# Designs tried in a protein design chat: VH-VL binders against Riboflavin kinase. Part 11

Target 1, 134 residues: Riboflavin kinase, of Devosia riboflavina (a0a087m355)
Amino acid sequence: MGIRLSGCVIHGDKRGRKLGFPTANLSIAPGVELPPDGVYSCIVWLPGQTTHHGATASVGNNPTFDDVKERRVEIYIHDFDGTLYGHELNICLLTRLRDMRRFSGLDDLTGQTERDVAQSRAMLAHHALTGLLP

## First folded at step 5 (VH-VL; framework fv_roledumab)

Design q18 (from R1 with heavy chain T99D G100S, light chain T53N)
Fold by ESMFold2-Fast, scan of step 5:
Structure q18 (fold): chain C 134 residues (1-134), chain A 121 residues (1-121), chain B 107 residues (1-107)
Amino acid sequence: as target 1 above (134 residues)
Amino acid sequence: QVQLVESGGGVVQPGRSLRLSCTASGFTFSSYGMHWVRQAPAKGLEWVATIWYDGSDKQYADSVKGRFTFSRDNSQDTLYLQLNSLRPEDTAVYYCARDSIWYADYSFDYWGQGTMVTVSS
Amino acid sequence: AIRMTQSPSSFSASTGDRVTITCRASQGISTYVAWYQQKSGKAPKFLIYYASNLQSGVPSRFSGSGSGTDFTLTINSLQSEDFATYYCQQYDSYPLTFGQGTRVEIT
């Protein structure tokens, strides 16, 4: 049953993303082992909520637009409109959708992100059908 | 129709204080980080301070650290910048600006008209 | 702090010209660059983010390019409303810093 992580949404180095898919960067506790770099279908429990939300997570460096060497967990929460700075999120990474890859520019990244989110939504629907997420 | 309106500027002597305000409308103010940027007469833009959506984290330019205090009142959709121990080099138009995305960008998608602060000897 | 240096500081141009403004960072900042337009007596207007993405509502004659340390803002076929001062800004790290500005004046 998935990989469970928790972390605080960080203000840190403030590198925003303008893809139409705003992401929350999580600070994960030292010593917590992360899964292999990749894009994952994911569920998130927002502060004070008992139900989960679908999400798409990236683990590792995002090599496009930045030579970031630190491993990060970034989450796009589906159909969520709000601000999560400083909040602790609980997440469960369910299915690895693909490897990290380098992009030739923002349009390439945006197109792939659209595909990733669509695939994540499909996988979460499949998990719900198999009784994982009711 | 995002709108930011600054007020509170004026002419003061060195060592005095001013409080600047910025009233926001047309968006969910409590969801956005906010910034102050200033511009001295005939000079370029200089970042002054950043505040998180809930006011819990604040960042200041070294030139104003310890003298300026940034705060926000999300119930009134209002931003404040308290200017203490003003110096002639603080003379500038002060703009409030909205973070271009709510938690992680630092580019400024909407700006107020600015309010003029003049510190004269 | 990361220093942003623009060139030229000012120049004269005519309507219809293709104009290019350069911005250089003192260290690598990937694509974390925004561009702003400021007309005399007015607040800055957001033009470009992530070095090359055009803000919604900004005319397509504006474009940005670059990564690392060297960035360019191009205005293809300059219009009368484009005479202004242009600023680049890095948002790779605190403190946030702007270029000194490039003034585009009518000939």
Scores: ipSAE 0.007, ipTM 0.535, lowest interface PAE 12.4, mean pLDDT 80

Design q22 (from R1 with heavy chain I101L, light chain S93T)
Fold by ESMFold2-Fast, scan of step 5:
Structure q22 (fold): chain C 134 residues (1-134), chain A 121 residues (1-121), chain B 107 residues (1-107)
Amino acid sequence: as target 1 above (134 residues)
Amino acid sequence: QVQLVESGGGVVQPGRSLRLSCTASGFTFSSYGMHWVRQAPAKGLEWVATIWYDGSDKQYADSVKGRFTFSRDNSQDTLYLQLNSLRPEDTAVYYCARTGLWYADYSFDYWGQGTMVTVSS
Amino acid sequence: AIRMTQSPSSFSASTGDRVTITCRASQGISTYVAWYQQKSGKAPKFLIYYASTLQSGVPSRFSGSGSGTDFTLTINSLQSEDFATYYCQQYDTYPLTFGQGTRVEIT
């Protein structure tokens, strides 16, 4: 059932909020294996909750000094507008939707994000119908 | 049409200071991370510094840490690089360059024409 | 810091030639490599990112390949405007580093 990760929400890029897709930037413990870079359909368990929320996740590179490779996980939680900084999230990456890519501008990024979220919602609805979600 | 125009270069003696500027046009400046990259005469490219779209993250090459300060004014679509305690080895053409809108995208899609900094005794 | 080593440092070529430039990283960098073209007296021009993705507007005769430590830039049929210096760049980790450059000169 997908790839399970947990991490603390840290201060990150506020750009998702400007696009209408506020995101949580997740700090993953060193040594945890991450899936290939890309965009994923995802489910998230919010702090103190036993039910999950649908989400769209991005896994990518985050350069650091110290000769250590750092990867980043950034999550848009569907239909959620709260603040999660400092809280730990549990997530499950379910389906890889696409590779990472460069964007030619803000409109291109916004349009692709809209398509990513729509595709993520469709995949999650499919999983719910087939009994594959908790 | 994306344009980046550097200015502020010149000839100075060692130990002096210069302030470089880069004026952006043709795109939403406040949405992009920006970089400074330099090139010494007849040499290759060397990354100098990065600044995120809102100024919240700044990274510097070890060779310039403590001497150079990178800043941006999103209301004026302008970058600044303050060069202090200049050394002969800082002699180079300084380019400002634009980065992508994503984590894995720290490649430089547009570059300015460059401004020459010469440090000589 | 990750060292990027290009080979050859320079070479002569004729229009119509197939040209291959290699770039080697001192440690694994996945596919986080960009390629740039620089003509004399000009700023660098962006060609390729993610090791193999061609930037919009760049002619299809340019291609990139590689993963891990070994990367190549290929120009399938060299044209007069392609005589320039080419640089690879890694963006896996800070400091961001470039190769030393490869000069493509007319025969």
Scores: ipSAE 0.325, ipTM 0.786, lowest interface PAE 4.2, mean pLDDT 86

Design q27 (from R1 with heavy chain A104S, light chain L96W)
Fold by ESMFold2-Fast, scan of step 5:
Structure q27 (fold): chain C 134 residues (1-134), chain A 121 residues (1-121), chain B 107 residues (1-107)
Amino acid sequence: as target 1 above (134 residues)
Amino acid sequence: QVQLVESGGGVVQPGRSLRLSCTASGFTFSSYGMHWVRQAPAKGLEWVATIWYDGSDKQYADSVKGRFTFSRDNSQDTLYLQLNSLRPEDTAVYYCARTGIWYSDYSFDYWGQGTMVTVSS
Amino acid sequence: AIRMTQSPSSFSASTGDRVTITCRASQGISTYVAWYQQKSGKAPKFLIYYASTLQSGVPSRFSGSGSGTDFTLTINSLQSEDFATYYCQQYDSYPWTFGQGTRVEIT
């Protein structure tokens, strides 16, 4: 069930923090196949932990020069406060919630993020009830 | 209403400099990345440069790298493009345009009217 | 750099026609394609992003499709205000590149 990935948390734009949804940007190993761009319900294992945390993941483009292809995985870990820069995270992308979209402004972005997180929480609760989560 | 207004174009000789400006209104300028795109007479569109919302990330087309400098003043809702060492092939209408808010959304949703730069002897 | 090639370069059409413009990328770019309309003497106007998502305020007769390397812009019933030059653009990787344009002229 789901797509398992691991990656090191790297520094990125701090916009999510300002909006109340700080995200961890993951550096995924070259050659690892990622799912289609979109927003996903996700679970995350923090370094040294066996319990998982609910999360909302965004899979998108990370433009570079000279035809070098990189994609970005950004994760908002639910109910987590802290910094993870330089740490390796293990994650599992579970359910695709929606396609990528353009936003008309910060309020639109914030409102959609709130809806994404709510949908992610609902899907994770469903997975827990059906025995898909540990 | 989103509006972008370019200014600063003109006629200059090769090797000279110009400074283009783009004044933004009708949106929270400091939240958006911005582009410069040019179009030579009777030709298509050519991307010149992109600057992120806080000015921290700037990318330039190879044809202008080292000669053009992109900057922004978020307190004045204004973009600047410094054009140095101008060449005849830089002759074009220069447009400023807006990015999407998210990192992967570099589509150009609003454009200014353009300002003409002519480089001739 | 990713080359974007449009076909045809120009053609004549009549109001009411269904018009299809194609755009081919020199390598896979997923759905990172935008389409623009440019009228003579004017700035380009944003039509479509993520290959198939219509910008709000753009008439529903416009639609986009495609993924990977092959993309199309369709105008289902051409109106008099649609005679213009259309450009595709990839935003998969720097440098951002545009197609050469397709000019839609009145018959």
Scores: ipSAE 0.545, ipTM 0.856, lowest interface PAE 2.2, mean pLDDT 88

Design q30 (from R1 with heavy chain S107A Y110I, light chain Y91H)
Fold by ESMFold2-Fast, scan of step 5:
Structure q30 (fold): chain C 134 residues (1-134), chain A 121 residues (1-121), chain B 107 residues (1-107)
Amino acid sequence: as target 1 above (134 residues)
Amino acid sequence: QVQLVESGGGVVQPGRSLRLSCTASGFTFSSYGMHWVRQAPAKGLEWVATIWYDGSDKQYADSVKGRFTFSRDNSQDTLYLQLNSLRPEDTAVYYCARTGIWYADYAFDIWGQGTMVTVSS
Amino acid sequence: AIRMTQSPSSFSASTGDRVTITCRASQGISTYVAWYQQKSGKAPKFLIYYASTLQSGVPSRFSGSGSGTDFTLTINSLQSEDFATYYCQQHDSYPLTFGQGTRVEIT
């Protein structure tokens, strides 16, 4: 029904923050298998909370490690502007929305991020309606 | 304001060529993929071609592949569609449109007013 | 190629009616469906994307639903400016394809 992952929010490239979509970069334990690269609709549980938040996740390569195929999970939590550095997040990846792609600049990246979030919201609303959300 | 303006339409004989242009204003043209969509008189919409934001990837409908060539000049905020070996069935209003959704989920959020191409038999 | 089939092809309606237009894809396309409105002599107008996400500035009486192969556009309480032809489009994969259109006429 979904892929459950846990990870600590780490300091790194804060690309989403610069776009107005603050994201959390997750450090995933060694040996945990990640799903294929792409953008996913997902839900997240904040530290100590039992209710979930909708989110949009990116799974892909870290471009600062070009000689090492290190993969990262980056998550934008919908309707949340808090700082989570150093905290552990639990997430569930639900639907793969699209493949990763190249961006020409901030306008292109911002526009696509807005579309990704809108699509993620639509998928999560659909799952809630059909009783498929955890 | 965001705007797309097509030009270059006209009446031509079968087998001839025509070049359509589309000028963009009010947005960062070089950041968006662009499309051409056509509509024959009293018919529905038909996708013709898509071009990547930097011009490196192009997709064409099978009905026009090999005859039409899509290009863009990001320095002039302009699209071009070269129509070769025109057939009566190519008669349509040709719209340029901006992609509103990228990659595998292309949709058209901004449309021009269209330019009429008539291929007289 | 993914074929998009709309029903009905046309119908008559009155202001205040709830109008439903259906679009069926020949294969599963998740929520990758957009809807457009086209008035006579004008370019199409973008209404909905990702099956159910309303474009900014589009009246709330418009809504979309569906996933997989079956999709619906609903206009709640039809207004005089809503008489137009409506098109669905799959934005999942190339070649991009549209439905044949549904013409909403006044009665």
Scores: ipSAE 0.007, ipTM 0.526, lowest interface PAE 13.6, mean pLDDT 80

Design q38 (from R1 with heavy chain W52S)
Fold by ESMFold2-Fast, scan of step 5:
Structure q38 (fold): chain C 134 residues (1-134), chain A 121 residues (1-121), chain B 107 residues (1-107)
Amino acid sequence: as target 1 above (134 residues)
Amino acid sequence: QVQLVESGGGVVQPGRSLRLSCTASGFTFSSYGMHWVRQAPAKGLEWVATISYDGSDKQYADSVKGRFTFSRDNSQDTLYLQLNSLRPEDTAVYYCARTGIWYADYSFDYWGQGTMVTVSS
Amino acid sequence: AIRMTQSPSSFSASTGDRVTITCRASQGISTYVAWYQQKSGKAPKFLIYYASTLQSGVPSRFSGSGSGTDFTLTINSLQSEDFATYYCQQYDSYPLTFGQGTRVEIT
């Protein structure tokens, strides 16, 4: 179900942190085709875990910050504040919530991110996710 | 667990160069951004430079731009800071430090013991 | 650049005292503040991040608070090992900047 990706968590730039939603930046293996740019509802498996966590993912440049031209995968893991750097994560992108867009400033970006996370949580509540494994 | 060990400091005259190294162990070095922070005798902490996990992005304090060069070798778990055109004002203990985790990104969660650079005539 | 100003620059205290150190940013930085402890001749030690989150292994007598421009570090019931210099640091934007430090000296 959905689009499955895996990658190592790397130290990212500060974009997600400024929103109050710090993100894990994933280094995806060369040659892996990424889905279309956008914001996705997502689930994540941490190393050694068979249970998943809800998440909100962005794929592609963040247009507001212009310092990254290459497509990237950034994950905000819901209700999680533990250690992630250096770990491989398995993820499943489930629903594309919206296109990437350019924002007029951090307040605009923060408000949209809050809406994205709320929508992601709602979408995940309606999926049949019981029993999915990494 | 996490260890950072600096080396390469010494006493030099103004205008000379030094190369500092920092060897990392106990974590996946290639996944973390790294920093150099310095402290002049009896003074406070001053951020010097930051390098991204893959070395593609580097940021420098205005006071060292054009004179200092930061690099990393992920295959050897080592950082380098090339100090050129040294000035007496560069006299300090130089610390390498690891970027913090999650909400602590761009704070300094682990520090080396430091290496002393003295620039005197 | 964001200027971080600590007060006081130094003060004397006794074991058992409640110690409060303040840090003011020249512009809003949300909660992107870390605090460090540095003992004489040693590297700094990470205490607090995200204004109020205690680093693992740091004693519970340490706490942080604040948001926007005004931040505080509190040591509840000072211990002998707490005599040190304390630094705040903003990590909202480059250049990364530290406060000038606050020395906590034994009375």
Scores: ipSAE 0.175, ipTM 0.738, lowest interface PAE 4.7, mean pLDDT 85

Design q39 (from R1 with heavy chain W52S Y53W, light chain D92E)
Fold by ESMFold2-Fast, scan of step 5:
Structure q39 (fold): chain C 134 residues (1-134), chain A 121 residues (1-121), chain B 107 residues (1-107)
Amino acid sequence: as target 1 above (134 residues)
Amino acid sequence: QVQLVESGGGVVQPGRSLRLSCTASGFTFSSYGMHWVRQAPAKGLEWVATISWDGSDKQYADSVKGRFTFSRDNSQDTLYLQLNSLRPEDTAVYYCARTGIWYADYSFDYWGQGTMVTVSS
Amino acid sequence: AIRMTQSPSSFSASTGDRVTITCRASQGISTYVAWYQQKSGKAPKFLIYYASTLQSGVPSRFSGSGSGTDFTLTINSLQSEDFATYYCQQYESYPLTFGQGTRVEIT
């Protein structure tokens, strides 16, 4: 099951790298329907690879001046250290973990991100056991 | 306690320039995007400009593009708004305000007290 | 640009009243709406974000609802300190835009 998306990795907010959670921002084609805003457990196929990698994705707003309704998909790929700028990624959003929320500070953001990644890892392990992974 | 303090407002003639400042305290300034919002006398709120946490992304209202320049100095916890080619319709109280940490949240949780800019001929 | 229209522009109310202010967007904006309270001579105060999430420290008599184009701010059992001007704001797209404001006056 899940929602399959493809997108080109674009330059984005690099603050996550300083917190230990570097993310890849995906440019999704105009008109593609995205799921509700939130944090998702996710799997990613890296360029040229047939096996997937676990990931944690955020789907949220991306304000622009074009009067086009745009949203962004930002992916933290588990146990991956590298750059993917300009590459096309294929992903599958599997389980919505939580709503988007406001953070009181960096510690709050970091703590929630750690919980999100832990929950994502647990959900992906569960999906593997129950045969729900693609 | 989060505080934002604006300064630099004043009375000027059309065509002149002013530089507004906003000093932040009580939070990790370099982690937040910031806004300038203005309010003309007896009018509502109007968004002026947004700057990202690192200053790499700046967005301006069409009414001020090419005339106003937004910048930040993260080492001094300070925002700047350079107002050039001022017009009578720029007369307003100018507020600096804080956005959310993540890019999806462009609501304004803390506001300064404002500084008054009057452009009069 | 997304236009935010508030209704009414002003009205009179009494302490203890249930007050409802509406905000309509000119196009769909999901739940990307914030609400602010502004008292005369003061900066706006943050009340609500994501249409219905109350900011910590804001009294529970305030609530928000809505999605898409129609949004509502409700104040249950209006208190004396609640007489103010209220603004909605969309953050779906640039330029960020506010409603024109709704002034809640004492009867």
Scores: ipSAE 0.476, ipTM 0.834, lowest interface PAE 2.8, mean pLDDT 87

Design q42 (from R1 with heavy chain S56D, light chain Y94W)
Fold by ESMFold2-Fast, scan of step 5:
Structure q42 (fold): chain C 134 residues (1-134), chain A 121 residues (1-121), chain B 107 residues (1-107)
Amino acid sequence: as target 1 above (134 residues)
Amino acid sequence: QVQLVESGGGVVQPGRSLRLSCTASGFTFSSYGMHWVRQAPAKGLEWVATIWYDGDDKQYADSVKGRFTFSRDNSQDTLYLQLNSLRPEDTAVYYCARTGIWYADYSFDYWGQGTMVTVSS
Amino acid sequence: AIRMTQSPSSFSASTGDRVTITCRASQGISTYVAWYQQKSGKAPKFLIYYASTLQSGVPSRFSGSGSGTDFTLTINSLQSEDFATYYCQQYDSWPLTFGQGTRVEIT
């Protein structure tokens, strides 16, 4: 079901916190196949937990100078307040909500992020996620 | 409404230096990464350098590494490109251009009109 | 570095023609391709990103397609203002690289 990934939370931009949507940046091992770039509804298992949390994920490019290809995965965990730096997260990407796009400014980005999170919450409410484990 | 205006170009002899500036207006400059791209007369586009929105991360083309330095002043909405040890093959129109907001997106959505750098003996 | 090769290098076309410009990457770059239009004496203008997403304000006669190594820019019904040089650009990997350009001349 969905696309399962795991990764360690690394230091990254703290930009999401300024918009009210703090994100965890995941270090995904080189060579792991990622889905197409875009925004996804997602579930996350926090360290040591078997219950999942709703989330909104961004999958994008992270260019390198060589043939080792890195992609960026950022997760906004719904209704979560805390830090996860250095912890490993398990996630499952479920529904692709939209393509990546350019933004005309901070208000445009904030408005779209609000819509993405609302859509993610709605999509997750309609999935059969009972009993799904990390 | 986005505007980028380059300045500082000119004619110099090989080995000399120039400093290019790019003044931004019409957007929240500190939220965007920026590029420098050049174009030699009657030739195509060549990427020169990229700087992140906060100035902490920079990437340079191999042809300019060690000679060019990219910087930004977010308080003044201004970019700088310091050109050192100039060579005749650096002759080009130099454009500043904008990246995507916040996320690393390295396409160029707005461009300045360019400033001409000529390196001649 | 990833080489971007455009074809043709130049051609002429008539108003109303459907024209296609191709761009080939030397290795797989997913959909990390942008297209630009440059008119004589002017800065480039952003047309398309992520291979097929049209920038706001760009006429719908422009479209992009492709994934992996082969990409195309199509102008469905060529207008006189489309006389320009077109460039593809990859942003999959550093260094960022452009195609050599395709010059479109209207007859």
Scores: ipSAE 0.292, ipTM 0.778, lowest interface PAE 4.2, mean pLDDT 86

Design q46 (from R1 with heavy chain Q59Y, light chain L96W)
Fold by ESMFold2-Fast, scan of step 5:
Structure q46 (fold): chain C 134 residues (1-134), chain A 121 residues (1-121), chain B 107 residues (1-107)
Amino acid sequence: as target 1 above (134 residues)
Amino acid sequence: QVQLVESGGGVVQPGRSLRLSCTASGFTFSSYGMHWVRQAPAKGLEWVATIWYDGSDKYYADSVKGRFTFSRDNSQDTLYLQLNSLRPEDTAVYYCARTGIWYADYSFDYWGQGTMVTVSS
Amino acid sequence: AIRMTQSPSSFSASTGDRVTITCRASQGISTYVAWYQQKSGKAPKFLIYYASTLQSGVPSRFSGSGSGTDFTLTINSLQSEDFATYYCQQYDSYPWTFGQGTRVEIT
């Protein structure tokens, strides 16, 4: 089921925090090919847990400024309030919700993020996710 | 209507300094990363520097690293590029340009008209 | 740094012509390519991003395609305002780099 990835949570752009949707930026190993860019419904296993959590993932270009490409996924973990910096997360991308797009302003970005999260929640409620392991 | 207006260019001798400014209007300046891109006479485009929306991270082309300093004043909707130790090869039209709201969106959707910097003796 | 090579460097065309400009990256860059138009004495204008997505307000005669290392900009029926220099740009990896430009001249 879905596309499985793992990565270490790294420090990055904190715009999601300002919007009320704090995200974890995952550094994915350079040899791992990411799925097409877009926004995905997603489930996440926190370190040491076998129970998954719902999430909304953005897959896109996240290069480093050392002329070394890092593959990263940015995820908003639903209803999660905690610190994950430096931890490895396992994730499963389930449904591609939309293409990446440019935004006309902060309100446009916020509104789209709200719609993405709502759609992700709805899709996750529809999937048979019982018994999935990291 | 998005508008970017550069100023501060001029003719200067090698080793001197100039300060370029770019004034933004028509959008929420503090939400966007910004670039400086230059173009030498009859040559192509060369990226010079990028600054994140809040000024926290700055990136420079190797050719200008250590000589140029990028800054922004979000309260005045203004960018600054301090050009130190200027060399003849820095002669170019300097454009400021806007990136996307997300820092990873490094395409340049709006450009100013440019300001000419000539380094000549 | 990723090198972007455009071809041809220049060519002559007439209004109504279908023109194609190619851009090749020195390594895989997925679809992280933008295209710009620059008229003599003017600032560049944003045309296309994500290799094939047309910027709002850009005429539909412009289109982009490609993925990986090979990218193409097409102008389906050249108009008088389209005589310009066109640049591709990669934004896959720092530092961001532009192609050398392709000049489209009137015949």
Scores: ipSAE 0.015, ipTM 0.656, lowest interface PAE 7.1, mean pLDDT 83

Design q48 (from R1 with heavy chain T50V Q59Y)
Fold by ESMFold2-Fast, scan of step 5:
Structure q48 (fold): chain C 134 residues (1-134), chain A 121 residues (1-121), chain B 107 residues (1-107)
Amino acid sequence: as target 1 above (134 residues)
Amino acid sequence: QVQLVESGGGVVQPGRSLRLSCTASGFTFSSYGMHWVRQAPAKGLEWVAVIWYDGSDKYYADSVKGRFTFSRDNSQDTLYLQLNSLRPEDTAVYYCARTGIWYADYSFDYWGQGTMVTVSS
Amino acid sequence: AIRMTQSPSSFSASTGDRVTITCRASQGISTYVAWYQQKSGKAPKFLIYYASTLQSGVPSRFSGSGSGTDFTLTINSLQSEDFATYYCQQYDSYPLTFGQGTRVEIT
């Protein structure tokens, strides 16, 4: 099991695309409680699909001037190439892989993202073998 | 090594304008959001403004909103802060500062040396 | 705006002392707190982010702790180069805000 969330893909930061890891930013309803900041292994249901895709998600801060507290959920969907802007995604956060950290530059960020995705893939493969994926 | 160098400060009378610059080197400037933070003499730090990595989003502290304009030129690795309608309470050292490369890290890992703006009659 | 209040505003200490500085937020800010050191005539230097994560290159005698509204910066064994003013900063929401600063003076 894990933490199930849904949200509409909104236009966001395109840095991931420059690194070869395009991400989708999810708009999560204001009242929904999110897990602690960090990087998570994740599965995603694309619009209209009953099967899931592996993903790597980050949960972090989203500073605003508004009274409503917001946090950001950003996902890299494994082996997926396409646009999802304006679509609703359902996700399940499964395993927290690491705490948030600061990066010294693009190479450091890219290297860590590669490690995160590799770890996420390994964790999801393990869950599949043990029959624990939904 | 990462370096930020501010310039453009000086002594002006109330109501006048100044343009501050901050030249960046040692990192991929176009990938980072940037901030201005000021410090009045013998006082603490006050956040002034942020500009997103591509210049698309900008936010300002209420005390300067409508008077200060933040911009960037990614081809020249340079930030600009246009200070209009200056007031004595704007007297401060102005620092440019770098945010984290990824979202959610709005703390400042590198700061320039600062440039002094004095507004007096 | 979230108000950040540091305590004390100043104090004197000796090399070898264990020093603690506190910072209180006017509302819950999770762990979105950074700490900076500023020496006279110099720009601030980044020490800690996410309340407790030490920036690379910062001596291990520095540590941070806390979550929610109460945060602390600790210097385990004060060195001569540590006499400075220290600032906390929240980055939970805009406008970003700093504490008033704590000045650590030599005795």
Scores: ipSAE 0.295, ipTM 0.785, lowest interface PAE 4.4, mean pLDDT 86

